VH-VL binders against Protein PLASTID MOVEMENT IMPAIRED 1 (PMI1). Designs and how they scored, part 19

Target 1, 154 residues: Protein PLASTID MOVEMENT IMPAIRED 1 (PMI1), of Arabidopsis thaliana (Mouse-ear cress) (q9c8e6r131to284)
Amino acid sequence: LVRIGMQKLSCLLSVEVVAAQNLPASMNGLRLGVCVRKKETKDGAVQTMPCRVSQGSADFEETLFIKCHVYYSPANGKGSPAKFEARPFLFYLFAVDAKELEFGRHVVDLSELIQESVEKMNYEGARVRQWDMNWGLSGKAKGGELALKLGFQI
Short names: E, the ipSAE of ESMFold2; O, the ipSAE of OpenDDE; V2, 0.75 times the mean of E and O plus 0.25 times the DockQ between their complexes.

## First folded at step 5 (VH-VL)

Design d1 (from pb1 with heavy chain S52W; framework fv_bermekimab; at its last look DockQ between E and O 0.22; V2 from the best seeds 0.00; counts 0 for: pae E 7.1 > 2, placed apart)
Fold by ESMFold2-Fast, scan of step 5:
Structure d1 (fold): chain C 154 residues (1-154), chain A 123 residues (1-123), chain B 107 residues (1-107)
Amino acid sequence: as target 1 above (154 residues)
Amino acid sequence: QVQLVESGGGVVQPGRSLRLSCTASGFTFSSYGMHWVRQAPGKGLEWVAVIWYDGSNKYYAESVKGRFTISRDNSKNILFLQMDSLRLEDTAVYYCARDQGITIFGEYYMDVWGQGTLVTFSS
Amino acid sequence: DIQMTQSPSSVSASVGDRVTITCRASQGISSWLAWYQQKPGKAPKLLIYAASSLQSGVPSRFSGSGSGSDFTLTISSLQPEDFATYYCQQADSFPYTFGGGTKVEHK
């Protein structure tokens, strides 16, 4: 694919992995990790250090960083906003000691976060700096949730 | 050539009102957001206000909010700053400045500036 | 409001010197920072936008760097016309705020 007429920006996605919480008692003692990667490739994937579930919670409290490029068409002088090409990232919880377990997969498009930040700045005068994500887990972790805080820097 | 010219400054009494104007030439005025920035004698720059290209949004520095009103007349290529309830601390050279409007992420950069108009007070 | 702290307040330099000016934001502003030059009795002139992008017509001896909270303006080889006051300005959120300025003067 050739991106004709688009500009490129270096972007740093920050993922503060807070915790997997409200987990079923059957999950106690498992070592969990959180993986973040570009949706289209496993190359450059990042993971938290393993964290053991205790009392229904695994408190990671670790920040992951991913460098990427975002392609866009510039804003024009009539107030038309910049247009961003999709930049989806895949997030998932995994068990270090039980790789067959699936707890759900979540996709966040960085271009949508950027678009929201631009819209808030244009109409409210202030940027959205951080997005709090609380995703329901599935499979053996049903009833639990994964808490993350997302941000980006250009 | 692209040019901005301020006018309307002068000597005023505290509590009075004054209206500053900024006349634009050499570019399509209605396509650009516009700012007012001031500078007290011997001091640094202080951002005052902004108005969008079509007049749809306006923001003010807290020190002038409720006292100053920014407006524009796109048919005449003129930017205004209506200054009410003037105080001694409003003493400054007032500059108007242009930006291209919204850039990639909603930020403005002031690429063209007028030469400024001085607002002072008689005792 | 975002506070911009600029240092030093003044610097004495000679033609040909490398001059470095710093600017610190009280919170993260990504790359949304500009640098301006102001000569005595004149309006400011935009030098750098988006922290590191050189404005058209500005000599390549001027460069900007940094992101987040810490930013630097560098003049690689000072010329006679560069003796002026320099200001940083954040464009992250309203109200916009300027640094206190750095005066580059003759040694």
Scores: ipSAE 0.470, ipTM 0.816, lowest interface PAE 2.7, mean pLDDT 90
Fold by OpenDDE, look of step 6:
Structure d1 (fold): chain C 154 residues (1-154), chain A 123 residues (1-123), chain B 107 residues (1-107)
Amino acid sequence: as target 1 above (154 residues)
Amino acid sequence: QVQLVESGGGVVQPGRSLRLSCTASGFTFSSYGMHWVRQAPGKGLEWVAVIWYDGSNKYYAESVKGRFTISRDNSKNILFLQMDSLRLEDTAVYYCARDQGITIFGEYYMDVWGQGTLVTFSS
Amino acid sequence: DIQMTQSPSSVSASVGDRVTITCRASQGISSWLAWYQQKPGKAPKLLIYAASSLQSGVPSRFSGSGSGSDFTLTISSLQPEDFATYYCQQADSFPYTFGGGTKVEHK
């Protein structure tokens, strides 16, 4: 109902999972993975191959791709920006062999990334190509951080 | 009928100035971004400049930056290109073109073109 | 600035032929690409926008495809009026840039 009159945009979200680093020594030897999913559903979730923690770091060096749709209300005129419906994605680190462990969750709204890129284009003449994300971890991984690079393609 | 008509081209000496005009008709001029694109004889298309619908923003090709100025008079439906410090390499047919205005992602394609006005040089 | 590389620079073809023109951007430009047709002594004409959207009034034998850095313009069955020069243009960022052009001429 909320999408009445809205248009649909096909989008490819790219998530370069760089590394989980500065992890406590107690995590050495664990196999970790990174999961990316739509916030509202786990259907279509993608995840990295398992990576073993060594010397406080898990170097994934893997790029995940998610095809999705973003909805927006069109606006008339060059000076009228579109209004995008929120498209939140959930990111989290997990232990492959210890699913009970929680290391925190992060949410990124794809519509906000698109909006930011459009705004930069309109005001600066160039688009945002990539968003570097560096998130702190919690639980047993407290003190560590997850490094990602986000991008999208329309 | 949607139409763009360029004028102001001619023969000029290097170092001199020239102002091109583009008169728009058949549409709400003030609602559209406008471009200048040029084409040297026997060569390809080269984008020159763009101006926002309200003149609030402008961008230029590196080859003309600092020498050319794009402007518009929305009350008269006219687009201008002030060309200063002209060089031999500025020899070209100059086209004005309208933004399509149907996209919302900051990309604007040129759907209406004038027939162009020729700028050449004499020594 | 983004460089656009077209290939081939020229192609000889006959009526009825399938013609394919490619355009490569020096960096990813998503689908922010247009194709133009220009005949001698005439202004360019917009054919395709947003990489694959057909401009109103353009015959369906024209199609555009691709995303990212590699794009293709296809004429499924070349007609006599299609002999012209074609240009790609990126609309990803300013300054806008065109490809070098591809001349489709009689074989």
Scores: ipSAE 0.491, ipTM 0.833, lowest interface PAE 1.2, mean pLDDT 93
Fold by ESMFold2, look of step 6:
Structure d1 (fold): chain C 154 residues (1-154), chain A 123 residues (1-123), chain B 107 residues (1-107)
Amino acid sequence: as target 1 above (154 residues)
Amino acid sequence: QVQLVESGGGVVQPGRSLRLSCTASGFTFSSYGMHWVRQAPGKGLEWVAVIWYDGSNKYYAESVKGRFTISRDNSKNILFLQMDSLRLEDTAVYYCARDQGITIFGEYYMDVWGQGTLVTFSS
Amino acid sequence: DIQMTQSPSSVSASVGDRVTITCRASQGISSWLAWYQQKPGKAPKLLIYAASSLQSGVPSRFSGSGSGSDFTLTISSLQPEDFATYYCQQADSFPYTFGGGTKVEHK
């Protein structure tokens, strides 16, 4: 039904969770995790091991992998480029022992990363498959940031 | 039984033209980017050109840009290299090679190679 | 253009020896590096891609390591069929350049 006429691309989303930084002193001693999942479902969700906040930082240094598929319409030769169906992922920091706390949610659409990679190759002949991300946190973590490196593998 | 077979090499005179062909079999040719790589006798490897799976993008080494044209016929599973304004420095074995990636996802690692075709000159 | 410098240019070794070959890129290339083996009169053969991933059918005595600018190919126990010339190649950006080669020869 859905995706008639599209090609299927098997992808591995890689998420290097570097650190949550510049956290308020009130968060020292908390155990934090980072969860990554498809926006529409928690099936296949992955998360880091707990990391304790010390001196305003939780240094995860952990890489998560999520297998997924991205569907696309191939380029048709009329000058219409390949188009990728949206594949949004949800990222969030959480407190292991206080899951009612919210620190903000972040959405990254893997299809947009793939499209950027294709365009860089087409224009510059350069391979780009990894992105550094620093995201502002909210709630009790206001003023802090979550540092990640996102990538994909085909 | 993936295979690439080059042809069209030979002995030519400087300033002339030559057209190399590479016939592919055992895989879906139209799904792969293709490369030409050359090797002067007794020397190392030099990348020459790449063409996307659908022929939409082509890139060349600076030493051949403007003189060589890479092309493909996906209906016949053939890759071409048109070599114009040949110079003595173009003396080499020319290999065609398949890009490891598929469709728009080039990897630029060459996982299948032909056995090569030699281009040389007579004075 | 990214220059790829291989060292050494040749190695004289015996069956059973551990052989290491290095490759240095003139600028960072992340892990986008391949190693190829070429025997006289034959086409190159892909051994390692993405710096450390073994190509299908390549014996496990071959390994690759490195990231950024410095890379190593290791043959843990040289076999008679491993006498050949080895090339690195960066896959970061056009033009895709090769190292000058390292010839591994029997003593």
Scores: ipSAE 0.024, ipTM 0.655, lowest interface PAE 7.1, mean pLDDT 88
ESMFold2 (binder alone), look of step 6: mean pLDDT 92; pTM 0.939

Design d10 (from pb1 with heavy chain S52Y; framework fv_bermekimab)
Fold by ESMFold2-Fast, scan of step 5:
Structure d10 (fold): chain C 154 residues (1-154), chain A 123 residues (1-123), chain B 107 residues (1-107)
Amino acid sequence: as target 1 above (154 residues)
Amino acid sequence: QVQLVESGGGVVQPGRSLRLSCTASGFTFSSYGMHWVRQAPGKGLEWVAVIYYDGSNKYYAESVKGRFTISRDNSKNILFLQMDSLRLEDTAVYYCARDQGITIFGEYYMDVWGQGTLVTFSS
Amino acid sequence: DIQMTQSPSSVSASVGDRVTITCRASQGISSWLAWYQQKPGKAPKLLIYAASSLQSGVPSRFSGSGSGSDFTLTISSLQPEDFATYYCQQADSFPYTFGGGTKVEHK
């Protein structure tokens, strides 16, 4: 019903979690993880292995994969571009040993990454392979940043 | 039923110009991007140029950039390649090919090909 | 430019053989890869697109696999009509580039 006239695109979201870095000294010794999930449900959530903060950084160096579907109205071949239904993902850092701590949450809409990829190909002649993200952290981790690289495959 | 037919190839002198044509039939030409691909005798395939369905965007291989111009006439279902400042290394069979369609990811793959037209040199 | 390297440049095979052709991109191209077949004196024919999707009308003995930088075309049981030259092509960015080709020859 909601998706009348729409087609389904099978997609693999890749999240290369590089590091939480430039963390305050008070964070040293904490075990951190990064969680990625669909915004609307905790089902299918993935997370990194715990990584201990040492000298202001936790170097995860781990790639997470999430399979999903994105719904769209196809391009008509006459210049009307494909239109995508929103597919938001929630990203957050957490402390394994102190789950009451919050360091901020970030939402990335996969449909917007796909749209940007289409636009880049049409205007620059090259597909976007990867999005480098560097998000400022909050709470006890204020002043630090979370570095990751996003990609997708169809 | 879907068909592409190239014409305009022939023998040319170095430094001269030649215009290739590709006539499309059996599909809505104005809805598809189009490519030119060439193949030197006994050699592999080399992509030459692409033009978007409405003529708005064009891309070229480095070897032909500034010398070749791709264009189309959607009212007549014809694709063109204007070849200026021709060189011996431009000797090849030139194929026109249809892009698979305007898709979710822009330009795509070449699903329909013409028979090719030969461009060669007399001296 | 993205360089596409095919291996082997030629392969001698008999009807019924399994033939494997590989293609390596000089940088990651996700699944933006196609395989074409070209018979002597004819235009190329699209076999596989998006690395693993079989073009309509192409026999199921053809299959493609791979992602990133390493790709494979497999012919599970070679038929007489399969003796041809095969090319990979990246569609990740312009200029589009083809591999050097692999000629499948009769033993």
Scores: ipSAE 0.358, ipTM 0.759, lowest interface PAE 3.4, mean pLDDT 89

Design d14 (from pb1 with heavy chain V50W; framework fv_bermekimab)
Fold by ESMFold2-Fast, scan of step 5:
Structure d14 (fold): chain C 154 residues (1-154), chain A 123 residues (1-123), chain B 107 residues (1-107)
Amino acid sequence: as target 1 above (154 residues)
Amino acid sequence: QVQLVESGGGVVQPGRSLRLSCTASGFTFSSYGMHWVRQAPGKGLEWVAWISYDGSNKYYAESVKGRFTISRDNSKNILFLQMDSLRLEDTAVYYCARDQGITIFGEYYMDVWGQGTLVTFSS
Amino acid sequence: DIQMTQSPSSVSASVGDRVTITCRASQGISSWLAWYQQKPGKAPKLLIYAASSLQSGVPSRFSGSGSGSDFTLTISSLQPEDFATYYCQQADSFPYTFGGGTKVEHK
């Protein structure tokens, strides 16, 4: 892609994978992992260590880090804000021993988190530093949810 | 030549009010957010207040909240700090400072400063 | 409020010395830190912004590094005009806060 007139910002995305919880009894004993990657490429994907489901929960308690660049058009004065190009990341739960199982996919656009942080700073004087995410799972994990805490550093 | 000049400081009595002014020249004042920063004699810098380029947003240090009011007149290129209910702890040189103008995440660094105006109390 | 702790409070140095000043934030502030120089009786001057970006017109002997909560200002070869007090300042969130200052004095 050609990004004429845009600058790049080095960013570290942090993903605190808390737990997959309220899972159906049929999931007990499975080893699960959580994968995070850029939506458009498998390069640089990161994943948690396997965690076994016990009593409806897999408590990962692991933080993943992904280095990336976000492209933006700088502010040009008179209150014109910086504009960020979309930077989507794909999140999904997988079973280590049963890779044919799918539990749903979730996309988070890092550029939207950045813009929300900037807007919060401009209107309330404080930055949003952490986003609590709780996503409903599908397939054989329907009724369960995946809990994550997202953050970024520039 | 870009410059900021503070005025209005002087000797006051506790409990009284004082208004500081900061006159800007050499740049488009209405395009920049502005800060007030103070420094007590022999002490370090303390951030006091900030106002957005259009005056719609304002933030204050907890020590001055409810007593001080920051404002601006973009038609005259003047920044103000209205200081009410003055205390001995407000003794300081007061500086006005301009936002650097480069911000990505709403961070505001101070690239141009005035020479300061002294606020002190009679004994 | 975010507390900024500078060390040392003072340092004695000679022209040509490498001087290092550190600043620690009480919480993570990413790269949203500036360094200022203040000479006696004068207003502060911006040296470094966004932790490592050199302000226009500032000599290249000044450099900043760090991210998160630990930051460093380095003067690679101290010059006579560099004897001054240096302050760090966080711009992560309001209210903004300064470090206590580091005075660079003649040895």
Scores: ipSAE 0.278, ipTM 0.768, lowest interface PAE 3.9, mean pLDDT 90

Design d16 (from pb1 with heavy chain G33Y; framework fv_bermekimab)
Fold by ESMFold2-Fast, scan of step 5:
Formats: sequence, C-alpha cells, structure tokens
Structure d16 (fold): chain C 154 residues (1-154), chain A 123 residues (1-123), chain B 107 residues (1-107)
Amino acid sequence: as target 1 above (154 residues)
Amino acid sequence: QVQLVESGGGVVQPGRSLRLSCTASGFTFSSYYMHWVRQAPGKGLEWVAVISYDGSNKYYAESVKGRFTISRDNSKNILFLQMDSLRLEDTAVYYCARDQGITIFGEYYMDVWGQGTLVTFSS
Amino acid sequence: DIQMTQSPSSVSASVGDRVTITCRASQGISSWLAWYQQKPGKAPKLLIYAASSLQSGVPSRFSGSGSGSDFTLTISSLQPEDFATYYCQQADSFPYTFGGGTKVEHK
C-alpha cells in the first residue's frame, strides 16, 4: 500500500564497528561478529568479518552500510511539524562458532536519528557528525562493551 | 525549465540600502531551502545566507550578520536579500541558489544557480 | 568556522591529461563536501555532492573521493570544455565555506 500523505526517503545507514572491549578472559580465542538488520526482517542483514578476541578485545575497525527507506509526513507550515514513521534497526554481537550464545541486543530507531539531525542542523547550524554508541554486553560477555559509531546519508 | 533569475543589483553609494530579488520558476519553490552566495571581482565564492523552505529558519555569514536580511514570498516564488549599511567590501556578483534538499531536508548542496546580479559602488 | 584549503591554486594542463585537485577541511566534515565548476562569466555548476556522488548530467570523467578532512576531485581525461575554476565547499555546518578555487588553464 501507498502511504497516504507520506513521502519516502532513500537512506544509507553507516555503522562503524570499532571494537568489543574489556571482555572476560574466557572469551579469548573466540571469533566474533556484529550483525545489523531491520528489526522486522532478516532480509538485507549485514555483518562484520569475523574477528578473534585477543587480550580481552576484538578490534573490528569495519564500517557496515545498509540501504533503507524512511517515511515521513512533511511539515505543513502552519503548526504541524514533520512526523517520521519508526525505522528500527537491531544490533547484536554473535560468536561465529557458537551461535547459540547471546550477548544482548540493541535497537536504534533511524527515524529518531534523522529527526535529531534535522533539528540540530536547523537550530544550531551544525550536522551531527556521528552518534557514538557504547553499550554493555551480557551473557558470557558480561562486563565487556561494544563500541560503534552511527551515521546516515540521504 | 527550472530557472532562478536575480534582479535589483546596480551601482550604489556606501552606507545605502539595496534589495535583491530572485524569481524562481519550473519547480515547487515553497519546498526548497534557498541560498545567497556572492563573488567579489576576481575572487572566490563566499556563502552569504540561507532561508528554510517555510521561512522559519535563517542563517547568515558573520560578515553580513545584522546588515543583511534574507526573506521569501512563497506565494510569488520570490527570494529576497535586503542589504543595509552597504560597504565597499560588499562589492560582488550575488547569486541565488536552490538547495538540493527538500522541505525539512534542506541545508545540503546548491544544485541550481541564477545568473547573478552585480552590486558595485560609485565614487 | 571551518576553513577549506584547496590546492593547487592553478594548474596548466592539456586536453587528455589527468587532473587532480585536493581540498582539506580544518576539521572533520564526514562526507559533507561538494565540488563546483565555474566557467568565465557564468554561475557555478554542481559536479559532485556528498564527496563522491556524481550530479545528474555531469560526465563520468569527473570523480570525487575522500572523507573526514582530505578530499580529491579527479578529471580522468581533460576535455576542452573543462578549462574552468573548480571549488570545494563544506556543508557540515554554518557558515558554509568554500575553498579558494583551482584554475585549470591551457598549457
């Protein structure tokens, strides 16, 4: 179905996966990857190349790109601001050779990043350069954290 | 088809005021952010000001802040630059330019430019 | 303000030459960079936006590369109509700022 009254943006989400850090010694030697996908579907999911944990860290230093569409209703110029339809992405760390292990999941709504970027540029005259994310891991990786940087292009 | 036409430039005396106009045709003017960019004779490009698609947001280069006012009339497809307290340093060809972004996604790049209008000073 | 440093200021070239122009931002601007071409007596024309995206109608011999603070415009095989002045421009923050320009002249 056509989204009545809404416009479509073609977006490119960029995910700079920096590292999984401060991992327990029991994680040393495991091959890890980071997956990014639309929350509602596995279609179009992207993953880093496997990276082995050494001395408590896996330094991915890899940027992932995912294309998507974001829908919005433009501002009418008379008191109705632009409204964005949610566009959530799921992020998670996984073990290449032990996919049953869970290290936690993070959801980031791209529509919220776009709205924040638009507001910042309009009112401060400066782009959001990137969103630095650093979330704690769970399960066998509890005590460690995953560091990444998000961006997008229209 | 898509056109921007500047007018209002001319010879002016220091300290006077001048109003530049830019008439748009061939596109939905009310959906676009609009810019003013100037170029002094033999010099490079200098960004002057921007106005949002609905006129609610405006930004200026520091060199013109407090002296120039950007505005628009979406019903007539016209962009304006009101230039007060003109100085010799304001001598330039003034271009209006359309932002590549639409509605809330303005403030990108300038994809359509007018021919320019010259502002210069008499002795 | 973000300063844009462009080099060289001028280059003498012949038809068929590969021409490379560089642009450096005083701080990181991600990919918020455009390249414009200006011919004598005419308004600038957008060639490249978002550092590497070719504007519609622009010949494929033009290409842009770079991210962060270092950027390059390349003309793979210079044509007679390419003798012009080229400008980079950052769109990361206001005020927008342009490089000083590079004039590509006949040898």
Scores: ipSAE 0.251, ipTM 0.706, lowest interface PAE 4.1, mean pLDDT 89

Design d17 (from pb1 with heavy chain G33W; framework fv_bermekimab)
Fold by ESMFold2-Fast, scan of step 5:
Structure d17 (fold): chain C 154 residues (1-154), chain A 123 residues (1-123), chain B 107 residues (1-107)
Amino acid sequence: as target 1 above (154 residues)
Amino acid sequence: QVQLVESGGGVVQPGRSLRLSCTASGFTFSSYWMHWVRQAPGKGLEWVAVISYDGSNKYYAESVKGRFTISRDNSKNILFLQMDSLRLEDTAVYYCARDQGITIFGEYYMDVWGQGTLVTFSS
Amino acid sequence: DIQMTQSPSSVSASVGDRVTITCRASQGISSWLAWYQQKPGKAPKLLIYAASSLQSGVPSRFSGSGSGSDFTLTISSLQPEDFATYYCQQADSFPYTFGGGTKVEHK
């Protein structure tokens, strides 16, 4: 992609993986991991250490970091705000012991988190520092949820 | 030529009021967030207040909340600071400064400052 | 409020010296930090914004680095006009807060 006229922001996405919880009994004993990657490529993906499901829960309590760039067109002095190019990340739970299982996928656009942080600063006087996410799982994990805390640094 | 010029400082008595003005020229005043920053004699910089480009949002340092009011007149390119219930600890040179707002990571910090206006006290 | 701790409070230096000033935020502020120079009797001048970006017209001997909570301003080769007080300032949230200042003076 040609990004003529855009500037580049170096960003660090932080993903605190709290737990996969309220899982069906059939999930007990499986080793789970959480993967985060840029939506467009599997290169540079990061994963938690495997965590075994016990009594319906896998408590990861691990933070993942991904370095990336976000492109934007700066604000102008005539009242136009900065515009950010989409920077989507894919999040998913996987089973080390059963790679064929799928539990759903979630996309978070880092550019939207940055934009929200900027907008909150302008009208509330403080940047959003953390986004608490609680996503419903599907497949054999239906009824369970994945709890994450997202943040970023510029 | 981009410039900011403060006025309205002077000698006041504790408990009285004073109104500072900052006149902008050489840029589109209505597109910028504007700050007041003060500096007591021989001390460091202390942020006082900010107002959004359209005047809809205002934020204050805790030390001045309820006593100071920031406002602007975009038709005249003037920023104001109304200072009520003045105290000896308000003694300082007061600067106005320009800031685009917090949508960018660069040139929209406080890049243009006025010369400052002194507020001091008598018995 | 985010507190900004600046060190040292003063430094004695000679022309040609490398001067380093440090600034620490009480919480993470990403790169939303600026550095200002102030000479006696004058308004502050913006030197560095977004932690590491040099303001137009500022000499290249000035540089900024850091992110998160720890930041540094470096003057690679001190010139006679650089004897001044330097301030860091966070732009993460209101109220904005300044460091206590570092006075760079002749020894």
Scores: ipSAE 0.358, ipTM 0.761, lowest interface PAE 3.0, mean pLDDT 88

Design d36 (from pb1 with light chain A50Y; framework fv_bermekimab)
Fold by ESMFold2-Fast, scan of step 5:
Structure d36 (fold): chain C 154 residues (1-154), chain A 123 residues (1-123), chain B 107 residues (1-107)
Amino acid sequence: as target 1 above (154 residues)
Amino acid sequence: QVQLVESGGGVVQPGRSLRLSCTASGFTFSSYGMHWVRQAPGKGLEWVAVISYDGSNKYYAESVKGRFTISRDNSKNILFLQMDSLRLEDTAVYYCARDQGITIFGEYYMDVWGQGTLVTFSS
Amino acid sequence: DIQMTQSPSSVSASVGDRVTITCRASQGISSWLAWYQQKPGKAPKLLIYYASSLQSGVPSRFSGSGSGSDFTLTISSLQPEDFATYYCQQADSFPYTFGGGTKVEHK
């Protein structure tokens, strides 16, 4: 629907899925995947190809892309900076062979990444283009971590 | 209706100072970032400096950093460029330009330009 | 600093010709690129912003394309008033940088 007074920014979210690493030996041989979706809907979810755990690591080395829109209000007179509407994405690791297992869930708001990029340009003179993320895993994967690199294009 | 008019250019001697002005009319000056861009005779465009809508943030090209100061007076709708320690390499037409960005600071493009004011040197 | 390499430096064309000008950034700039037209003795005029968005009042024969590092400005059917110098400009980071310009001249 039309958001009155707002403009929309066409965005491509890029998720470079590096690895699930430092995994317990009990996970050896499981096939893992990483899923990314809008927090509010399962429609348009994307996921990596399955990757088997070997020696405590599943090295995905795969980039996922999600097209979306971010709504914003332009800078509006003295003291009124551009404001972005929240655009949260949900990230999680899953086991292809054991779908009942939960390894934790992480939310990143794309609007906050865009806002940070804009703010860094305003006072440091350059846009931030990439964010390195490392998240601790839970459940059977406790002690391990998920490594990702996030970016966006507009 | 929207207009920018530069003034203050002229013939100077190396090592001297000069202040350029740019008077805005037809829009809410205090809501826009502003740029200075120069062009040496027969050469291309070179970005010089930017100032945010409220004057709190400024950026300069490396070639002018420490010698030039950008400032603005929102109550008078006027943009300034104070040029100190002028060099022969500063010979150019100086344009002021309005920043039409999504944000408060100059980030996207320059949609309105003045006619330019020439800065040159006596032999 | 981001370097903008523009080609060709000049092109000779006739009215009705299709003219293409290219611009290459030394690093990825997404779609943060604008195109300007400058006529002799005049200030530059914004034609295209955000790589492909036509500025209000600019004729539809002008179009921009590209993203990342490679960009193109196209004039589909050159008119007499289009003989001018064209510049690309990146808006990804300060300092803003311009390409060297392309002069579109009469044959």
Scores: ipSAE 0.257, ipTM 0.746, lowest interface PAE 4.6, mean pLDDT 88

